VH-VL binders against RNA-binding protein 12 (RBM12). Designs and how they scored, part 26

Target 1, 78 residues: RNA-binding protein 12 (RBM12), of Homo sapiens (Human) (q9ntz6r430to507)
Amino acid sequence: FCVYLKGLPFEAENKHVIDFFKKLDIVEDSIYIAYGPNGKATGEGFVEFRNEADYKAALCRHKQYMGNRFIQVHPITK
Below, E stands for the ipSAE of ESMFold2; O stands for the ipSAE of OpenDDE; V2 stands for 0.75 times the mean of E and O plus 0.25 times the DockQ between their complexes.

## First folded at step 14 (VH-VL; framework fv_imsidolimab)

Design v3 (from t1 with heavy chain D102E; at its last look DockQ between E and O 0.86; V2 from the best seeds 0.75)
Fold by OpenDDE, look of step 14:
Structure v3 (fold): chain C 78 residues (1-78), chain A 121 residues (1-121), chain B 112 residues (1-112)
Amino acid sequence: as target 1 above (78 residues)
Amino acid sequence: QVQLVQSGAEVKKPGASVKVSCKASGYTFTSYYMNWVRQAPRQGLEWMGMIQPSEGETRLNQKFKDRVTMTRDTSTSTVYMELSSLRSEDTAVYYCARSGWETGEYYFDYWGQGTLVTVSS
Amino acid sequence: DIVMTQTPLSLSVTPGQPASISCRSSESLLYTDGETYFYWYLHKPGQPPQLLIYLGSNRASGVPDRFSGSGSGTDFTLKISRVEAEDVGVYYCMQSIELPYTFGGGTKVEIK
């Protein structure tokens, strides 16, 4: 039950992803924030949820705000 | 038809608080953001913040973070904006305006008629 | 905050003549979904503001085809092909790609 995140703030950390998904059950150590060759964040990331209900709830967070920008939440296959 | 009806004009002293209401009808209240935008005399438009009525979550312009409170009553489809510690510079017409939430349409398609708030000694 | 800069501040137009308003943003308004979160509003006297253009180039419902929005990234233009008396008011650009939403300073359009 993985989702792809797009439009993440460049300063986003794991804690921000956790907070964004409120109390949804995220798989421990499953959060990945992508960085480019230059060491800068790309604005992309991934996160896995422990159950289907939380996964579906996570998808409903599409275009919700993380900090001062809204982000995309897309379904993906692991 | 979508309608946003705001409360009437207010006259307040500096330091006081004002609470403006915006009653929504003609659409699913909890499916849209409600925004507050103000216009001071001879000034432009200024976004104050927004509230998501289903959860009550607010996003405020940091300029007003310490003085503005936005609330909603889902039973009456009404949003409230309370501004405290009023100053003369807060004299303005205050508008509520609807924007998309689920759709991600972050523009203001429907507006209230506006509420004049005058702050003077 | 993203700064929106409009030019000119005011514009007097002879009826039937075209008008052009510019808006520049301090940052790109192109989002990762490919959309540009930029809008034009018209604030007529005695009325609340009304949406004219959304996502840069789309006319809102009921907006005459005399109005057109163009631009990309940080530079945008609103054009009125033939200005009419009913077009009088203050035009505002706005961005919603980042909180807080911010407006341009406005452009007052009057009839000569």
Scores: ipSAE 0.763, ipTM 0.941, lowest interface PAE 0.6, mean pLDDT 96
Fold by ESMFold2, look of step 14:
Structure v3 (fold): chain C 78 residues (1-78), chain A 121 residues (1-121), chain B 112 residues (1-112)
Amino acid sequence: as target 1 above (78 residues)
Amino acid sequence: QVQLVQSGAEVKKPGASVKVSCKASGYTFTSYYMNWVRQAPRQGLEWMGMIQPSEGETRLNQKFKDRVTMTRDTSTSTVYMELSSLRSEDTAVYYCARSGWETGEYYFDYWGQGTLVTVSS
Amino acid sequence: DIVMTQTPLSLSVTPGQPASISCRSSESLLYTDGETYFYWYLHKPGQPPQLLIYLGSNRASGVPDRFSGSGSGTDFTLKISRVEAEDVGVYYCMQSIELPYTFGGGTKVEIK
């Protein structure tokens, strides 16, 4: 039950992903944020959920705000 | 039919507070952000912030520091914007405007009629 | 904050003639979903603002086809092919790619 994150703010950290999906049962050690050579997020990431209900709820947070920018939440395409 | 109806005009002195209401009808209240936008005389439009009515979470323009509070009452489909420590520069027409929440359509398709707030000695 | 710069500040237009309004953003408004989070509003005297153009170039419902929006990235133009009396008011551009949402300073359109 994994989602692909796109459009993450350049300052995004695991804590921001956890807060964005608050009240959902995420696998916290599954959070992945891609970083470029300058140490800033490139805007992509992944998060795993423990059950299908929370996975579906996570997809409904597509285009909701993380900080001052909205982000994309997509089903995993691997 | 979507309608946003605001409370009436107010006259306030500097240092006071004002609370403006916006009653929504004709759509699912909790599925849309409610925004507040103001316009001072001979000035442009200024976004003040928005509230998501289902949980009451807000996103506020930092420019207003902690002077702005937004709340809602889901049982009456009403949002409130309170501006404290009023200054003469806060004299403006204050509009509520809805934007898409679940669809991420962040533009203002319906606006309230506006509420004139005058701040003067 | 993203700065939105409109030109001109005002237009005085002979009825039936075209008008063009420019808006420039300090940052690109093209988002990673391929959409451009840019809008035009018209504020007519005695009325609340109304949406004219959404997501770069789409006309809102009920907006006459004499209005057209164009541009991408940081440079945007609103054109009115033939200005009519009901088009009088102040036109504002806006961005919604980043909070806080910001408007241009406005362009007053009047009939001469």
Scores: ipSAE 0.663, ipTM 0.899, lowest interface PAE 1.0, mean pLDDT 91
ESMFold2 (binder alone), look of step 14: mean pLDDT 92; pTM 0.940

Design v4 (from t1 with heavy chain D102E T103P; at its last look DockQ between E and O 0.87; V2 from the best seeds 0.00; counts 0 for: pae E 2.8 > 2)
Fold by OpenDDE, look of step 14:
Structure v4 (fold): chain C 78 residues (1-78), chain A 121 residues (1-121), chain B 112 residues (1-112)
Amino acid sequence: as target 1 above (78 residues)
Amino acid sequence: QVQLVQSGAEVKKPGASVKVSCKASGYTFTSYYMNWVRQAPRQGLEWMGMIQPSEGETRLNQKFKDRVTMTRDTSTSTVYMELSSLRSEDTAVYYCARSGWEPGEYYFDYWGQGTLVTVSS
Amino acid sequence: DIVMTQTPLSLSVTPGQPASISCRSSESLLYTDGETYFYWYLHKPGQPPQLLIYLGSNRASGVPDRFSGSGSGTDFTLKISRVEAEDVGVYYCMQSIELPYTFGGGTKVEIK
């Protein structure tokens, strides 16, 4: 139950992803924030949820604010 | 037709609080965000924050995070903006303005008539 | 915060002549969904502000086709092909890609 994140704040860290998904059950160490060759964040990331209910709830967070920017949440296959 | 009707002008002393109301009608109150935007004399427009009336969730301009409280009453379709610890610099016309639910709708299509708040000793 | 910079500060235009207002953002307003979260407003004397252009180039309902918005990324322009007396007021650009929403400083348009 993985989701693809797009439009992440460039300063986003794991804790921000966790906070964004509130109390949804995230798989430990599943959060990935992408960085480019230059070492800067690309605004993309991934996260896995432990159950389908939380996965579906996570998708409903699509275009909600993470900090001061709204992000996209898309379904993906692991 | 969509209407946003604000409360009347206020005159306050420094340090006091003011609470401005915005009554919405003509649309589903809980399906839109309500924003507050102010304009000080001879200044531009400044976004203060927004509230989602369905849940009461707010997003505030950090400039006002410690002084502004936004609330709503769904039974009366009214949004409130309370600004505390008033300063002379808070003298301005305060507008409520509606925006949509989706990011592409984060613009202000309907506005209240404005509320003048004067802060003076 | 994203800084919106408008030029010029004021503009006096002969009726029937064109006008152009520029707005620059300190960061790109192009989002990952391909939309540009940029808007123009007109604030006429004695009235609340009103939306002119949304998402960079779309005219709001009731806005005459004399008004057009263009630009991308960080540079945007509002054009009025033929300025009329009713176009007098202060024009503001705004971004909504990031909180807080921020406005330009405004451009006052007057008739000569």
Scores: ipSAE 0.583, ipTM 0.914, lowest interface PAE 0.9, mean pLDDT 95
Fold by ESMFold2, look of step 14:
Structure v4 (fold): chain C 78 residues (1-78), chain A 121 residues (1-121), chain B 112 residues (1-112)
Amino acid sequence: as target 1 above (78 residues)
Amino acid sequence: QVQLVQSGAEVKKPGASVKVSCKASGYTFTSYYMNWVRQAPRQGLEWMGMIQPSEGETRLNQKFKDRVTMTRDTSTSTVYMELSSLRSEDTAVYYCARSGWEPGEYYFDYWGQGTLVTVSS
Amino acid sequence: DIVMTQTPLSLSVTPGQPASISCRSSESLLYTDGETYFYWYLHKPGQPPQLLIYLGSNRASGVPDRFSGSGSGTDFTLKISRVEAEDVGVYYCMQSIELPYTFGGGTKVEIK
């Protein structure tokens, strides 16, 4: 149950992803954020949820704000 | 037709608070953000923040974060903006403005008539 | 915060003549969805602001064809092909790619 994140803000870190998906059960150590050579997020990432209910709830947060920017949440296939 | 009707003008003393209302009609209240934008005399427009009426979540301009409270009453389709610890620099016309839920709709398509708040001793 | 810089501060225009105003943002307003989160508003005294252009170049409903928006990334232009008396007011650019939403300082358009 994985979602693909797009549009992540410059300062995105795992803690911001965890807070964005507050109350949802994230698989331990499943958060991936792509970082560029300068240490800034490139805007992409993904995260895995332990159950279908939390996965569906995560998809409903599509285009909600992480910090001061809205982000995209998309389904992903294995 | 979409209408946003605001409460009347207010005169307040420094240190007081003001609560401005914005009653929405003609659309599904919980499907759009409600924003507050102000304009002080001889100045430009300044975004103060917004509320998501379905759950009451707010996003506030950091300039006002400790002084602004935004609430809503879904039964009356009304948004409230309360600004506390008023100072003379808060004298302005305050507008409510609707924006969409999707990022491509983050623009203000309908505005209230404005509420003049005057802060004077 | 994203700074929006408008030029000129004011224009005095003979009716029927063209006008052009510019807005520059301190950061790109192009988002990863391919949209540009940039807008033009007209504010007439005694009225609330009116949307003219949304998402970079699209005219809002009811806005005459004499208004056109253009630009990319950080540099944007609003053109009025023939200024009419009803076009008088202060024009503001705005961005909505990042909170807080910010406006340009305004360009006053008046008839001379």
Scores: ipSAE 0.355, ipTM 0.825, lowest interface PAE 2.8, mean pLDDT 89
ESMFold2 (binder alone), look of step 14: mean pLDDT 93; pTM 0.942

Design v5 (from t1 with heavy chain S99A; at its last look DockQ between E and O 0.92; V2 from the best seeds 0.71)
Fold by ESMFold2, look of step 14:
Structure v5 (fold): chain C 78 residues (1-78), chain A 121 residues (1-121), chain B 112 residues (1-112)
Amino acid sequence: as target 1 above (78 residues)
Amino acid sequence: QVQLVQSGAEVKKPGASVKVSCKASGYTFTSYYMNWVRQAPRQGLEWMGMIQPSEGETRLNQKFKDRVTMTRDTSTSTVYMELSSLRSEDTAVYYCARAGWDTGEYYFDYWGQGTLVTVSS
Amino acid sequence: DIVMTQTPLSLSVTPGQPASISCRSSESLLYTDGETYFYWYLHKPGQPPQLLIYLGSNRASGVPDRFSGSGSGTDFTLKISRVEAEDVGVYYCMQSIELPYTFGGGTKVEIK
């Protein structure tokens, strides 16, 4: 039950992903934030949810704000 | 169909507060952010912030710091904007405007009629 | 904050003639979903602002086709092919890619 994140803010960290999905049962050690060669976030990431209900709720947070920018939440095919 | 009806004009003295209401009808109130935008005389449009009516979460323009509070009452489909510590520069027409939060369409398709707030000694 | 710079500040147009308004943003408004979070609003005298163009170049419902928006990334233009009396007002560009939402300073359109 994984989602793909796009449009993450430049300084996004695991704590920001956890807060964005607050009240949902995420697999915290599954949080992945892509970083470029300079150590700056590329705006991509993913996270896994422990159950289907929270996964579906996570998809409903698509285009909601993390800080000053909204982010995208997409399903992953697997 | 969609209608945003604001409370009437207000005259206030410096240091007072004003609370403007915006009653929504003709759509699912909790599916759209409600925004507040103002225009002072001879000035442009200025975004003040927005509220998600379902959870009451707000995102405010830092220019207004702690002076602005936005609330809602889901039972009456009404949002409120309160601006405190009023200054003469706060004389403006205040508009509510809706934007889709569940569709991620962050632009203002419907606006209220505007509420003139005059701050005068 | 993203700065939106409009030119000109005012425009006096003979009815039936074209008009053009420019807006430049301090940062790209193209988002990772392929959409451009840029808008034009018209504030007519005695009315609330109204949406003309959304997401870069799409005309809002009920907006005549004499209005057209164009541009890319940071540079945007609103054109009115034939200015009519009801087009009088102040035109504002806006971005919504990043909070706070910001407007351009406005372009007042008058009839000569």
Scores: ipSAE 0.515, ipTM 0.864, lowest interface PAE 1.7, mean pLDDT 89
Fold by OpenDDE, look of step 14:
Structure v5 (fold): chain C 78 residues (1-78), chain A 121 residues (1-121), chain B 112 residues (1-112)
Amino acid sequence: as target 1 above (78 residues)
Amino acid sequence: QVQLVQSGAEVKKPGASVKVSCKASGYTFTSYYMNWVRQAPRQGLEWMGMIQPSEGETRLNQKFKDRVTMTRDTSTSTVYMELSSLRSEDTAVYYCARAGWDTGEYYFDYWGQGTLVTVSS
Amino acid sequence: DIVMTQTPLSLSVTPGQPASISCRSSESLLYTDGETYFYWYLHKPGQPPQLLIYLGSNRASGVPDRFSGSGSGTDFTLKISRVEAEDVGVYYCMQSIELPYTFGGGTKVEIK
């Protein structure tokens, strides 16, 4: 039950992703924030949820705010 | 039809607080953000913040973070904006304005009629 | 904060003549979803502001086709092909790509 995140703030950390998804059950150590060759964040990331209900709830967070920008949440196949 | 009806004009002294209400009808109250935008005399429009009525979550313009509180009453479909420590510069017409939540359409398609708040000693 | 800069500050237009208003943003308003989070509003005297254009080029419901929005990235233009008396008011651009939402300073349109 993985989702693809797009539009992440460049300063986003795991804790921000966790907070964004409120109390949804995220698989431990499943959060991945992408960085480019230059060491800068690309604004993309991935996260896995432990159950289908939380996964579906996570998708409903599409275009909700993380910090000052809203985030895209898309379904993906792991 | 969507309607946003605001409370009446207010006259306040510096240092006081004002609480403006915005009653929504004609749509699913909890499915849209409610925003507050003000216009001071001879000035432009200024976004103050927004509230998501279902969760009560607020996003505030940092300019007002220490003085503004936004709340909602889901039972009456009413949003409140309270501004404290009023200054003369807070004299303005205050508008509530609806924006998307579920749809992610972050623009103001419906507006209240506005509430004049005058701050004078 | 993203700064929105409008020009000109005011326009006096003969009825039936065209008008053009410019808005520039300090940062690109093109988001990762391919949409441009830029809007035009008209604030007529004695009324609340009303949406004219959303996402850069889409006319809001009820908006006459004499209004058109164009532009991309950081530069945007609102055009009125034939200005009418009912078009009098202050026009504002706005961005919503980032909090806080910010407006341009406004352009006052009057009839000669």
Scores: ipSAE 0.764, ipTM 0.941, lowest interface PAE 0.6, mean pLDDT 95
ESMFold2 (binder alone), look of step 14: mean pLDDT 90; pTM 0.920

Design v6 (from t1 with light chain S28D; at its last look DockQ between E and O 0.88; V2 from the best seeds 0.74)
Fold by ESMFold2, look of step 14:
Structure v6 (fold): chain C 78 residues (1-78), chain A 121 residues (1-121), chain B 112 residues (1-112)
Amino acid sequence: as target 1 above (78 residues)
Amino acid sequence: QVQLVQSGAEVKKPGASVKVSCKASGYTFTSYYMNWVRQAPRQGLEWMGMIQPSEGETRLNQKFKDRVTMTRDTSTSTVYMELSSLRSEDTAVYYCARSGWDTGEYYFDYWGQGTLVTVSS
Amino acid sequence: DIVMTQTPLSLSVTPGQPASISCRSSEDLLYTDGETYFYWYLHKPGQPPQLLIYLGSNRASGVPDRFSGSGSGTDFTLKISRVEAEDVGVYYCMQSIELPYTFGGGTKVEIK
């Protein structure tokens, strides 16, 4: 049960993703944040949830704020 | 029939606090952010922050973070903005304005009538 | 903070003539969802502000078709094809791509 993240803030780290999905059961070590040549987030990421209920709840956080910018949360099945 | 009705004008001395209310009706109160925007005399509009009423989470303009408190009462569909340590430059009309929370539509489609706060010695 | 710069500061317009207002942002307002988070508001005397244009170029409900918004990236224009007496007020641009939300300094429109 995996979601695709877009629009992540420039300074996004795993801790920000964990806080954004607070109360939801994230699969251990499943957070992936894409980084550019300068070592900063490029705005994309992935995270996996252990159950369908938490996955559905994660999708409902689409367009909610992480720091000063809102982010996108999209379904994927891969 | 969306309505945002604000409390009446206030006159305060420097150093005091003011609490402005905004009562919402005609929509699902917990589905929208409530924003506060002010306008000082002969100046433009300035966003102060917003509150999500269901959880009470706030996001504040850092310019005001230490002096602004936003709260809500879901049983009365009312949002409050309290500004402390008032200064003469805080004399302004204060507006509440809603924006979409569930939809992520971050613009102000409905505004309250405004509340004049005058700060003078 | 994203700076929004409006020009001109004021306009005096003969009724029935066109008007044009510009707004420039210090950063690109195109978001990764393909939308431009840019807006126009009108603050008429004695009324609260009202939404005219949302997401770059869309007219809000009830806004007359003489109002049109255009532009992209950092440069935006509001046009009024035929100014009427009820169009008097101060026009503000705004961005919501990033907190804090910021407004332009305003453009006062008056009838000659």
Scores: ipSAE 0.571, ipTM 0.887, lowest interface PAE 1.5, mean pLDDT 91
Fold by OpenDDE, look of step 14:
Structure v6 (fold): chain C 78 residues (1-78), chain A 121 residues (1-121), chain B 112 residues (1-112)
Amino acid sequence: as target 1 above (78 residues)
Amino acid sequence: QVQLVQSGAEVKKPGASVKVSCKASGYTFTSYYMNWVRQAPRQGLEWMGMIQPSEGETRLNQKFKDRVTMTRDTSTSTVYMELSSLRSEDTAVYYCARSGWDTGEYYFDYWGQGTLVTVSS
Amino acid sequence: DIVMTQTPLSLSVTPGQPASISCRSSEDLLYTDGETYFYWYLHKPGQPPQLLIYLGSNRASGVPDRFSGSGSGTDFTLKISRVEAEDVGVYYCMQSIELPYTFGGGTKVEIK
């Protein structure tokens, strides 16, 4: 139950992703924030949820805000 | 039809607080953000913040983070904006304005009639 | 914060003549979803502001085709092909690509 994140703040860390998804059950060590060859964040990331209910709830967070940016949450196959 | 009806004009002393209300009707209250935008005399428009009515989550302009509180009452479809520690510079017309949430329409399609708040000693 | 800069500050137009308002943003308003989160509003005297253009070039419901929005990235233009008396007011550009939402300083349009 993985989702693809787009539009992440460049300063976003794991804790921000966790906070964004509130109390949803995220798989430990499943959060991935993408960085480019130059070492800068790309604004993309991935996260996995432990159950389908939380996965569906996560998708409903689409276009909600993380910091000052709204985040796209898309379904993705692991 | 969508309607946003705001509370009446207010006159306050510096240091006081004011609480403006915005009653929404004609649409699903919890499906849209409610924003607050103000205009001081001879100034432009300034976004103060927004509230997500379903959860009550707010996003505030950092300029007002220490003085503004936004709340909602889902039973009455009413949003409140409270501004504390009022200053003369807070004299302005305050508008509530709807924006999309589920739709991702981050623009203001419907506005309240405005509430004049005058701060003077 | 993203700074929105409008020019000119004021514009006096003869009825039937065209008008053009420019807005520049301090950052590119094209977002990761491919949309440009830029808008034009008109604030008529005695009324609340009203949406004219959304996402840069789309006219809002009820907006006459005399109004058109163009531009991309950081440079945007609102054009009125034939200004009418009812077009009098202050025009504002706005961005919503990030918080806080910010407006331009406004352009006052008057009739000569």
Scores: ipSAE 0.812, ipTM 0.948, lowest interface PAE 0.6, mean pLDDT 96
ESMFold2 (binder alone), look of step 14: mean pLDDT 91; pTM 0.935

Design v7 (from t1 with heavy chain M50L; at its last look DockQ between E and O 0.83; V2 from the best seeds 0.70)
Fold by OpenDDE, look of step 14:
Structure v7 (fold): chain C 78 residues (1-78), chain A 121 residues (1-121), chain B 112 residues (1-112)
Amino acid sequence: as target 1 above (78 residues)
Amino acid sequence: QVQLVQSGAEVKKPGASVKVSCKASGYTFTSYYMNWVRQAPRQGLEWMGLIQPSEGETRLNQKFKDRVTMTRDTSTSTVYMELSSLRSEDTAVYYCARSGWDTGEYYFDYWGQGTLVTVSS
Amino acid sequence: DIVMTQTPLSLSVTPGQPASISCRSSESLLYTDGETYFYWYLHKPGQPPQLLIYLGSNRASGVPDRFSGSGSGTDFTLKISRVEAEDVGVYYCMQSIELPYTFGGGTKVEIK
């Protein structure tokens, strides 16, 4: 039950992703924030949820705010 | 039809608090953000913050983070904006304005009629 | 915060003549979804503000076609092909790509 994140703040860390998804059950060590060749964040990331209910709830967070930016949450196949 | 009806004008002393209400009708209340925007005399528009009515989550302009509280009552489809520690500079017309949530339309398509808040000693 | 800069501050226009208002943002308003989160509002005297243009170039419902929005990235323009008396008011640009939402300083349009 993985989601693709787009539009992440460039300063986003794992804790921000965790906070964004409130108390949804995220698989430990499943959060991935993408960085480019230049070492800068691309604004993309991935996260996996432990169950389908939380996965669906996570998708409902689409275009919600993380910090001062709203982010996209898309379904993705791992 | 969509309607946003705000509470009446307020006159307050410096240091006091004011709570303005915005009653929404004609649409699914919990499916849209409600924003607050103010205009001081001879000034432009200023965004104060928004509330997500389904969960009550708020996003505030940091300028007001310590003085503004936004709440909602889903049973009455009403949003409240409370501004504390009022200053003369807070004298303004305060508007509630709807924006999209599910649609991702982050613009204000419907506005309340405005509430004048006057802060004077 | 993203700074929105409008020019000019005011315009006095003869009825039937065109008007043009510029807005510049301190950062690009193009988002990762390909949309440009830029808007124009008109604030008429005695009324609440009203949406004119959304996402840079789309006219809101009920907005006459004499209004047009153009631009991209950080530079935007609102054009009124033929100004009418009912167009009097203060025009504001706005961005919503990030919080806080910010408005331009406004452009007051009057009739000569």
Scores: ipSAE 0.783, ipTM 0.944, lowest interface PAE 0.6, mean pLDDT 96
Fold by ESMFold2, look of step 14:
Structure v7 (fold): chain C 78 residues (1-78), chain A 121 residues (1-121), chain B 112 residues (1-112)
Amino acid sequence: as target 1 above (78 residues)
Amino acid sequence: QVQLVQSGAEVKKPGASVKVSCKASGYTFTSYYMNWVRQAPRQGLEWMGLIQPSEGETRLNQKFKDRVTMTRDTSTSTVYMELSSLRSEDTAVYYCARSGWDTGEYYFDYWGQGTLVTVSS
Amino acid sequence: DIVMTQTPLSLSVTPGQPASISCRSSESLLYTDGETYFYWYLHKPGQPPQLLIYLGSNRASGVPDRFSGSGSGTDFTLKISRVEAEDVGVYYCMQSIELPYTFGGGTKVEIK
C-alpha cells in the first residue's frame, strides 16, 4: 500500500512526511525522499502504509500543504 | 448557487478586537479552503490566511499570525476571522474568498460582499 | 515571499482603444504538474474583486472575449482589446504557487 509524492519542498525530511500523514499508520522505514547532487530534496518521494484504510485516506490528502507548498499524492501500482 | 455572506460593518477603538463572519452556501463547505483578503484605503489587496474547514487547519500570513485567528462552525457552514490588538492601519474592507485544492482550483472564484472595519480613536 | 510587480500603475484610456497591463513575479510560477499558478482579478468600484484569468491564460466564466491573458514563468500580460466603461477599476495579478499568496500592487484603469 504505497503512495508516490511530488512537489515536496526543498527542506522536506522524514519528519515532515510523518507529520503530513499524521493519524495514519505509516511504515516509517519505508519513507523515501529523493535528493539531488546538492543534497536537497528534488520534490519526489514515497511511503508505505500498513493497511488499506489508511492508504486510501492518504490519497485524499493530495494537494494539501506541506509547509508553504501543496504536494501531490499518487497511487503506486505494483 | 455559491454564496458567501459576511457580517456587517464594525467601528472599533485601537487595542480592541473584531470578529468577522462568513456564511457559505451552495456548495460542500468542507471541500474548499476559505481565505481572508483585505484592502486598506488607497492600497492593494493583501492575503491574510486560509482555513481548511474539514479539520480546521489554518495557514496564516506571518504578518498577521500573532493577531489573527480563523475558526469555523461546520454545522452552520460559517468561517470566522478575528483580528486582535487593532491599530489604525487595520482600517480596511475584509473579504472572505473560497479556493479549491484540486487541479485548477487554487484561485478565488467566489468572494463575500466585504466587511468594512474602521479603527479610530 | 514571491514579489509581484505590476506596470503601469495607472492607465487613462479612450473608450474603444486597447489596454495592456504587465506583471512580473520574482520566482517562476510554473509548478511540477505543468500548470502556471498565476491569475488576474478586477476590483470594480463598489464591488468585491472578480476573477478574470486563471492558471496563466484561461478566461473565467462570464468574462468577455476582449480580455486575454498571456505569458509564462515570470512574465505575464493582460490585454483588453477594446476598453469599455464597465472595465473601469483596479486590476491585480496574483500567484498561488506558494504561501503566502501575493498580489501585484494594482493597475488603475480609467476612461478618458
Scores: ipSAE 0.525, ipTM 0.863, lowest interface PAE 1.7, mean pLDDT 89
ESMFold2 (binder alone), look of step 14: mean pLDDT 91; pTM 0.931

